VH-VL binders against Lysosomal-trafficking regulator (mv). Designs and how they scored, part 24

Target 1, 99 residues: Lysosomal-trafficking regulator (mv), of Drosophila melanogaster (Fruit fly) (q9w060r2686to2784)
Amino acid sequence: SLNSQILYNFAAKFLPVDGEIEGEIIITDLKLYFLATYRCRYFNVNCDIANITEIWLKRYQHQETAFEILLDTNKSLFFSLQNADDWKIMREVFCDKIV
Short names: E, the ipSAE of ESMFold2; O, the ipSAE of OpenDDE; V2, 0.75 times the mean of E and O plus 0.25 times the DockQ between their complexes.

## First folded at step 14 (VH-VL; framework fv_diridavumab)

Design x3 (from w2 with heavy chain E106Y; at its last look DockQ between E and O 0.60; V2 from the best seeds 0.00; counts 0 for: pae E 5.4 > 2)
Fold by ESMFold2, look of step 14:
Structure x3 (fold): chain C 99 residues (1-99), chain A 121 residues (1-121), chain B 111 residues (1-111)
Amino acid sequence: as target 1 above (99 residues)
Amino acid sequence: EVQLVESGAEVKKPGSSVKVSCKASGYTFSNYAIAWVRQAPGQGPEWMGGIIPWFGTPKYAPKFQGRVTITADDFAGTVYMELSSLRSEDTAMYYCARHSLYTGDYAFDIWGKGTTVTVSS
Amino acid sequence: QSVLTQPPSVSAAPGQKVTISCSGSSSNIGNDYVSWYQQLPGTAPKLLIYDNNKRPSGIPDRFSGSKSGTSATLGITGLQTGDEANYYCGTWDSSTDAGVVFGGGTKLTVL
C-alpha cells in the first residue's frame, strides 16, 4: 500500500520494448510508483527516489513527452506522460536528476 | 524457441519449505509477467502469485500470503517460488507460466511442463 | 470450491459441437477478460482463447469463446477424438481477495 505523502500523480504509459502499459505514475516524498490502471492490475513498479541516479528526457512518437529513469541497480524504466503539462511538471520536480 | 523450464521434482516433509526455479528463454524476459500456478491431483489450476522481472514487486494470492515468496534473477532470466510451512495439501504439480504485459489480460500463453512437489511424512 | 463454476463433464459425438460454460460474478467475469485452457492427459494447460474470444497462433477456428454478463462460454465444433481433455476458464477476480482465478474444469468426452 502507499504509506507516504502523495505529492503528484500523472497519467502515463510504461513503455516495454514492444508494447505500452497504461497506468499512472504516483510520486510520494520517498518513492515513485507506476500502477497499471486496467488489464495488467498486478503490474506494479516502484523505486526509492534516492536510488534514481539519472533521468533522461526522451522523445516518444516524435514528441518530447517521455523520460527514462536510471536506477543505481543498472535497471531503467521508460515512461511517456499523456499530458504535456504533466511532463513539464516532471521536469521541474526532478530537475536535479536530469542530465 | 520460447521456453519455461522448472527445476526437478521434490519430496518434502511437512513443515519444511521448497524452492522451485523457472528458467525462461527465447524471448524478452522483461516483457512478460511470470506466475506460479499449482494443480493438486484431480483439481483445477490455482494461481499462487506472479512477478514482473526487472521492474516490479511480486503479487501473491491471499491464500498464500505469508507462505510464498516469488523472486527473479533478472540477469539469469530465472524466477523462483519458495513455499514454506509445507502441508500435505501442498502436494501438487507446480507450473510457471507467462503472460504478456502489453495485453494485460492474464492469459498464460506459455507454460512450463510442471514439477511435482510431494509432501509426505 | 472454485470461484468460477464449470459443469464437471460434457460429451458429444465426433463432428458435433459442444459448449462449456463458466459462471462467475461481477467481480470477475463481469469486469475482466476471460481465457480458456485445454489440458490433455499428463500435460500442462495450453491457452486456447484469450481476451474473451481471441485465438493465439496455432489454435484452429473450431475453438471459439464468448462472454455475456457474468458467464463465459467455450465452443468447440467439428469434435475430434483428440479434443478429449479437461477445459478450464480463467480471469481476474477483483473482490477483497483479488487475484487470478480458474474454474474447476470440465472433462470433455468424445463418444
Scores: ipSAE 0.078, ipTM 0.722, lowest interface PAE 5.4, mean pLDDT 86
Fold by OpenDDE, look of step 14:
Structure x3 (fold): chain C 99 residues (1-99), chain A 121 residues (1-121), chain B 111 residues (1-111)
Amino acid sequence: as target 1 above (99 residues)
Amino acid sequence: EVQLVESGAEVKKPGSSVKVSCKASGYTFSNYAIAWVRQAPGQGPEWMGGIIPWFGTPKYAPKFQGRVTITADDFAGTVYMELSSLRSEDTAMYYCARHSLYTGDYAFDIWGKGTTVTVSS
Amino acid sequence: QSVLTQPPSVSAAPGQKVTISCSGSSSNIGNDYVSWYQQLPGTAPKLLIYDNNKRPSGIPDRFSGSKSGTSATLGITGLQTGDEANYYCGTWDSSTDAGVVFGGGTKLTVL
């Protein structure tokens, strides 16, 4: 499924309606992937970076590392990063899409 | 009551396609993944693929990659499984089954009653 | 043919204990949680055990699960006639062709 070069890899949590899924965000030149690490390996999320319309920085559990990715399909993906440095990198990578 | 209601039995010709639906109710649709598991007569369960509604991209078993399409109508709480290029070997009971995204994430705790798909010339 | 290997059949008298083994590899049982299912004739599989050794609500403690290394075991004590069914183990396989995998099934006959 990874058909392009990996540029970034962030430890992250996917945040559905109820609960958290630990995994990693993988950013390639074309796509953003989320892969569960040890639980819910069944889970897989990916989107074309080109289809990302906006990224909203959010607070989650009193942490400043959460963000929501809005897609052109009107769907959104809610994540949080475990590393503050990764958070800075993420914001830099997607600075043009940060609202 | 938590339940998965599947569409009715199908009889198909080889080479055709079948689309089975699975209507979920009684729980928060987006909190669980829906998988499709088939079982040929006298055989064990065989996972075909699954999808997490709202967020997820469907994942398919390699065996069915390119021939199966799993989709979700998030608003209708319904998951679909379409299998194309049907063969006689595809004759089986097709189940949709729910599994958690968290604890028991590989465990299918709720099953539909199954949809019989018969492929015969 | 199944990725997970189970004995084709086991049998015991009522009240006895039986164990059903499920053998896999480092890419599946050795790496992820195992679930067990009971399938009565003409019915869909029923979850018996999840996360190796946990019972869903409604499953009696006669059923137990364990995992060690690349193998899992389902235990059934106080065997009842109603336990006669096929039993399947399942887990996630993280090999090249990742996905949910099941055992070939074990037919339990209550003598």
Scores: ipSAE 0.356, ipTM 0.851, lowest interface PAE 2.0, mean pLDDT 92
ESMFold2 (binder alone), look of step 14: mean pLDDT 90; pTM 0.931

Design x4 (from w2 with light chain V100W; at its last look DockQ between E and O 0.55; V2 from the best seeds 0.00; counts 0 for: pae E 4.0 > 2)
Fold by OpenDDE, look of step 14:
Structure x4 (fold): chain C 99 residues (1-99), chain A 121 residues (1-121), chain B 111 residues (1-111)
Amino acid sequence: as target 1 above (99 residues)
Amino acid sequence: EVQLVESGAEVKKPGSSVKVSCKASGYTFSNYAIAWVRQAPGQGPEWMGGIIPWFGTPKYAPKFQGRVTITADDFAGTVYMELSSLRSEDTAMYYCARHSLYTGDEAFDIWGKGTTVTVSS
Amino acid sequence: QSVLTQPPSVSAAPGQKVTISCSGSSSNIGNDYVSWYQQLPGTAPKLLIYDNNKRPSGIPDRFSGSKSGTSATLGITGLQTGDEANYYCGTWDSSTDAGWVFGGGTKLTVL
């Protein structure tokens, strides 16, 4: 559930090992969400921003706007953004966590 | 070979809890959702909930909300379903089933053989 | 009681064609892909059709699926004795209490 104020909404793809899932990244004051657009009924990333330890800018399958979110649980999430402007905003929002 | 291996049959008393496991193998565990679907004798399948390992938050059917807990051991490639406050009506075959995140997400393409849970006083 | 409605039973002789209907609403069949499952006696359900009309590998083309509006249909041609089973439709329901829903099932008897 979205219990915090939405600050940003990015068209994005989640990048699992052998595919991609279209959706959106929603950033609130406290949380980062990924909601699949379709065909992923169970997939909803729900992470406390505070639990994000690092963000790595990545090149994944020739996608220039890909990045990896590392959580304090040592789990990581791979995403790519569909909009270059959103990419810039994302980098600005998480600049303190970008390695 | 892609397969889901479920834990053994359970016999439980009313009011107790049961935890069934589903061991997934033969594919990338995090690329698929695992759902729990039960089937009472003579009845059709009933979806209980599901989870995508690693990344997902479990989703439950309203009927079981508050009484079912679905978890995943991401490293063991195992999904669990715990049902509490068991009743006789919970007597059923409990299946774990796989949802593809790409093709067939709205379909269960792989099923376990099922775990019989019998609730009787 | 089931969200999706199926005829309780259908029957036909070997070699004939049967159809099994699945009726839903705008929040489920009308909105999402339908899948069909075959359940032989004493076995787990088996996916027959996904995405309304697609067959997984290993499923013969005797099985077909279609969807129109809020209803779906499973077609079985060249009926074989081994087709005797229960058949279930399923889809995602996007209503307030969103979740997967199944039909009540159709028992197919091969005469």
Scores: ipSAE 0.189, ipTM 0.806, lowest interface PAE 2.4, mean pLDDT 90
Fold by ESMFold2, look of step 14:
Structure x4 (fold): chain C 99 residues (1-99), chain A 121 residues (1-121), chain B 111 residues (1-111)
Amino acid sequence: as target 1 above (99 residues)
Amino acid sequence: EVQLVESGAEVKKPGSSVKVSCKASGYTFSNYAIAWVRQAPGQGPEWMGGIIPWFGTPKYAPKFQGRVTITADDFAGTVYMELSSLRSEDTAMYYCARHSLYTGDEAFDIWGKGTTVTVSS
Amino acid sequence: QSVLTQPPSVSAAPGQKVTISCSGSSSNIGNDYVSWYQQLPGTAPKLLIYDNNKRPSGIPDRFSGSKSGTSATLGITGLQTGDEANYYCGTWDSSTDAGWVFGGGTKLTVL
């Protein structure tokens, strides 16, 4: 469809308040999704890219591979990418939102 | 220490909606899913849907898709269930219950006391 | 009709043993983990068994669970009058419309 093309797929961890969930970030032209690799019922993390207000670059386990996405709903999503090249690509893709 | 408390009983007319709250306390709210399960008189439990606070969108049982909305107020530690287009068949005890997020350990280990929703003319 | 099938009732004398069956399918019991719940009259359900055969803290070892193929069984030994309740099995169904499913319940009467 015109609105649902996968542009990027990053191996990542979703970082809730307490713990780590392994999976993939999928970026389309309109949305960002996180798909967990292990079975977690009701686990469905996504956002519209248009609703992202700020992105804050973060360190995780002493590496600059993480970021926090702030949404217009005052919610945030915290991720760590497993590949430094993917982290660089993410910075380039969302450079206008990085604080 | 760990508890779930539903809001008070409700009497509703057909065609209206009801919104029930579930206040969680005594544990880390984001570490467990919370589900809504109802039980009509003389019947078994019926799962309506659930949510992981902070991190997930709700998932609904197909029977209730389109009529049920489950949300969380993450800072208040409260989950809400709203059921619309009420019918007399929706008269039941409504429970919130939590379950672990990990396969094999997923069971409803803590239940609220339940709240009655009565739908009558 | 419930997705998970249980006998509607069972009965036995104090001190005896009963078993309660729960029949499902490959999309639920056959592929996922079973839990069991006790509901005393006028109360909310209470978890008795999870992960097919494990007991949470505070549940005595006279309650047991097992699973074989697409069926699960709750066993209760040393029956007491306080065990009179409805008992429900539950599991995740991973068919096209995935979600939690429960049995219709079994009423246990201690005579």
Scores: ipSAE 0.094, ipTM 0.690, lowest interface PAE 4.0, mean pLDDT 86
ESMFold2 (binder alone), look of step 14: mean pLDDT 89; pTM 0.925

Design x5 (from w2 with heavy chain K59R; at its last look DockQ between E and O 0.56; V2 from the best seeds 0.00; counts 0 for: pae E 3.9 > 2)
Fold by OpenDDE, look of step 14:
Structure x5 (fold): chain C 99 residues (1-99), chain A 121 residues (1-121), chain B 111 residues (1-111)
Amino acid sequence: as target 1 above (99 residues)
Amino acid sequence: EVQLVESGAEVKKPGSSVKVSCKASGYTFSNYAIAWVRQAPGQGPEWMGGIIPWFGTPRYAPKFQGRVTITADDFAGTVYMELSSLRSEDTAMYYCARHSLYTGDEAFDIWGKGTTVTVSS
Amino acid sequence: QSVLTQPPSVSAAPGQKVTISCSGSSSNIGNDYVSWYQQLPGTAPKLLIYDNNKRPSGIPDRFSGSKSGTSATLGITGLQTGDEANYYCGTWDSSTDAGVVFGGGTKLTVL
């Protein structure tokens, strides 16, 4: 459930080890959500932005739009964005956490 | 062999809680979501919720929101379903079932044998 | 009462063809892939069709699925006595808080 105001919405892929899931990243003032769009529709990822410790910019299939979110739980989430403009916005929004 | 092994039958009093386990084996645990689907006697399947191990946050059916908790032990390859505030209407066979993250959208291709949960005073 | 509507029962003689309908809405069948399940007495559901018309390994081609608009159909040709079971359609429903939904089920009797 979205309990706060949506600030950003990015077309994205969640990148588990053995595949990718198309969806969207929704950023509110408090949380980051990933929602699958047409496959595995009940797949849901959310985390408190406050619990994001680091964001690592990464390469994915020769694209510079991937990034890994590290959480204070020692878990990480690997994403890629479909749009370069969204990539720029993402980096700006999370500039303080990017290492 | 791909299989989901569920915990044993449960008999519970109204108001209590039940926790059913689902042990997955024979496949890469993180490549599939595990859902809980129950079936009351003479009724059809009813989806309760699901979780993607390692990465996902559980999602619950509205009907069970606030009363069901789905968790995963990623290292043990086990998913749990806890249902609280049990009532007689919760008497049912509780199945865990998997579906692929990449193909067969919400198509459950492997099912456990089910766990009978009986709620009676 | 189920989100997806199925006929309560269908029947046919061995060797015949039967179809089982599954009616939904734009928020479920209209938007998402449909799956079909066979449930023999005393057993867990078994996946027959996924992604509207695809068969998992081991499912004979006498089982078929189709989808049009907000409705889906399961077809069974060459009906066998072993096909006597309950059949359920399922899909994702995007209304309200969303979730997987199933049909009410269709009891297939082989005469």
Scores: ipSAE 0.403, ipTM 0.863, lowest interface PAE 1.8, mean pLDDT 92
Fold by ESMFold2, look of step 14:
Structure x5 (fold): chain C 99 residues (1-99), chain A 121 residues (1-121), chain B 111 residues (1-111)
Amino acid sequence: as target 1 above (99 residues)
Amino acid sequence: EVQLVESGAEVKKPGSSVKVSCKASGYTFSNYAIAWVRQAPGQGPEWMGGIIPWFGTPRYAPKFQGRVTITADDFAGTVYMELSSLRSEDTAMYYCARHSLYTGDEAFDIWGKGTTVTVSS
Amino acid sequence: QSVLTQPPSVSAAPGQKVTISCSGSSSNIGNDYVSWYQQLPGTAPKLLIYDNNKRPSGIPDRFSGSKSGTSATLGITGLQTGDEANYYCGTWDSSTDAGVVFGGGTKLTVL
């Protein structure tokens, strides 16, 4: 649910094995959401921030704009943010989880 | 070979519930959404909702919100649709259908053969 | 009564061409991609066209799609008796009851 206060909203791509899904990452005090903005409207992912165990900083298309989130279920989510400024904010917000 | 197979036909009484299954095979289950689409006799298809496996986050057509539940068993490669508070108007052929996460939520490239749910007193 | 309006039937002779229209609104066809389905008697729908005008693998190029404004059109050339079927358009509708919507269907008869 988006009943929590929205703290950050980043334009992003979800990066599955063989494609890209355009959307937005929304971060609240309790959850991280990805909402597809076009084409696949029920592709939305959310997780409790407390369930995130590790975040790995990554490159995408030779730019330092991506990160991989490991969940406590051993599933991972791979995202690329639209720009480096948003990526730096993400680093600061989740600094205690970055490997 | 890519296949979607629904469970067998059912006859139900008004006010009861029905749960149909859709077993997927021959493809990477998590790369595709599976939706439920029904078709009453002589009518066009009607989208009920869908799910993306692995994260278990279903979405429902607003018309069915509150009486449809869609779930996935990722290990079995199976999606379920449960429709409660059945009425005679729910008599239809029920299909599961998949769509790629990239081509869009209206482009169902593989359909099951369908299963009939009949609601009769 | 569907959100997308299609003619209930069309007919043409073998070898001819036919078009099937699908009329919607700015909340669906006007802002979203359109797909088309063929449903042969006693079978499930089969995807013919996606992204307004693209064919999946295995669909002959005598099937075509286009979109203009709030309307979409399925074109079928070189009609064959095996093309007798119901045809449905589909798209996303963002109005009051957001979700995937389909037309009521068009029965194609090949005389």
Scores: ipSAE 0.176, ipTM 0.741, lowest interface PAE 3.9, mean pLDDT 86
ESMFold2 (binder alone), look of step 14: mean pLDDT 89; pTM 0.927

Design x6 (from w2 with heavy chain N31Y; at its last look DockQ between E and O 0.41; V2 from the best seeds 0.00; counts 0 for: chain humanness VH .584 < .591, pae E 4.2 > 2)
Fold by ESMFold2, look of step 14:
Structure x6 (fold): chain C 99 residues (1-99), chain A 121 residues (1-121), chain B 111 residues (1-111)
Amino acid sequence: as target 1 above (99 residues)
Amino acid sequence: EVQLVESGAEVKKPGSSVKVSCKASGYTFSYYAIAWVRQAPGQGPEWMGGIIPWFGTPKYAPKFQGRVTITADDFAGTVYMELSSLRSEDTAMYYCARHSLYTGDEAFDIWGKGTTVTVSS
Amino acid sequence: QSVLTQPPSVSAAPGQKVTISCSGSSSNIGNDYVSWYQQLPGTAPKLLIYDNNKRPSGIPDRFSGSKSGTSATLGITGLQTGDEANYYCGTWDSSTDAGVVFGGGTKLTVL
């Protein structure tokens, strides 16, 4: 939950099949959250970091700023970070999950 | 075509519960929100709540919090709405309606034809 | 009483133009997008306008929307007999306990 210590906060887009949802990724010591800024007030997604099985680095709009998170439930979440420095931090934080 | 089909009309007694289904077809079920909107005779629509099946966490209108339960079955492509402690004021047409995650939660682009729930003794 | 206020009825002859107003507050129309719906007799609502002024595919450009301050307007030109319906505005209301809200509706009569 967001009662954990917040370690990182990245401006990001969630990338469903045919669009973009703007928001923020919040990383705590235990969880990853995506909070959309507009449009859909049901869109409150989170996962336990321990339940992330793989992270695949991806390109988005010709830049290496995206990643796909695979969960132990067979669900997949696809994000793009808005800031290259945040991209580097994300890679360091999750280096043990990256394929 | 993209379609939403509600289950059949129901006649219920006060104090009972009703569960209505909404079967979705013709699109990727998991990534579109489905909401329940009711409409009493001669009145405007009233939003009850909605759910994104992928995430499974519903949001409810405060008026219905505690009486309504919205769930989704991804495998069946179906969203359910259960309304408990029924009153005569709950007599209405009940619609399921879809909105995309990009246009916002007030832009319902696909509606079911609706189903009547009648509450009478 | 609806959170969003619409006139109960409007009327005009075929070929004419009408506007339908929707009055809200800073907690809804003032800070959020407005959608408009047409409900023909005996049918479900149909989306006409989203994002204040955009038309979904298949909606002719004689339907238009606009927003100013805490008020929104649906415009319909070249009225046809088939436009006779109830029209509803809808938006998100962020005040007490948040949710989608609709207007009470405006009956359009084409005579």
Scores: ipSAE 0.271, ipTM 0.757, lowest interface PAE 2.8, mean pLDDT 87
Fold by OpenDDE, look of step 16:
Structure x6 (fold): chain C 99 residues (1-99), chain A 121 residues (1-121), chain B 111 residues (1-111)
Amino acid sequence: as target 1 above (99 residues)
Amino acid sequence: EVQLVESGAEVKKPGSSVKVSCKASGYTFSYYAIAWVRQAPGQGPEWMGGIIPWFGTPKYAPKFQGRVTITADDFAGTVYMELSSLRSEDTAMYYCARHSLYTGDEAFDIWGKGTTVTVSS
Amino acid sequence: QSVLTQPPSVSAAPGQKVTISCSGSSSNIGNDYVSWYQQLPGTAPKLLIYDNNKRPSGIPDRFSGSKSGTSATLGITGLQTGDEANYYCGTWDSSTDAGVVFGGGTKLTVL
């Protein structure tokens, strides 16, 4: 379903409460995808950028590299970026959503 | 100890719904997916669908699409399978089974003991 | 009516070797990893082989798996009476997102 233009891709971890999943975040003009680097066809983490209500910057492993995406459905996605440059870009791209 | 504990046997009438639970324990819940596999008497296993905890988007077999609902209580470490519009052909043993996200979704290394669902008038 | 085809039954004497075949197509065995399961009477299936030829911990090396083209094979050497069970192959079928598919099963009888 990656039919939209890819604008950014970040090395990232998806952070459920009890662990972490390695992968990458792909940002298109309409959606944010997380693609895990494992062999499982059940995996599908994405959201429409338009449905993002807030983004909270957070710490992960004592570093300012994580952020939580709040959606209008009252669900949230917690991620950590692996590169400082990507962190900077992410904040710029979603500056209007960051609380 | 890694285990999947399923809910008790069910006896249902045609047209009704059944909801089976599968409680997982003894491992990191988010690193594995839970699938539902049923087995009618004298038949082989039949994959119904599966879900990865915390991701929340289940995948269903086409045969059951629209009639099965798989959900997860991530905090309780429990996965549920609800099958609606039951018919006699749905009489089977219903297993929940675990597979690693890193080894593929076609190998189930841990199985519940199964839940017998009987559909009869 | 199973997507994967297995022989209904095989038999051999204790100590002998048996093979169980699993035939599929390019959309399943031809494209994805194959797993094998042992199911003793009244029990849930037990994983024997994953990723075509890998054994989980606790599975003896008497059990082996292989895959070639659109077919897979389970091998059992040094057959024991306790090996009498139903055996199923499984894999992912990519056609129309069919998901995981299993064989019809093979009943192994130890003579």
Scores: ipSAE 0.392, ipTM 0.844, lowest interface PAE 1.6, mean pLDDT 93
ESMFold2 (binder alone), look of step 14: mean pLDDT 89; pTM 0.925
OpenDDE, look of step 14: ipSAE 0.318; ipTM 0.840
ESMFold2, look of step 16: ipSAE 0.112; ipTM 0.711
ESMFold2 (binder alone), look of step 16: mean pLDDT 88; pTM 0.918

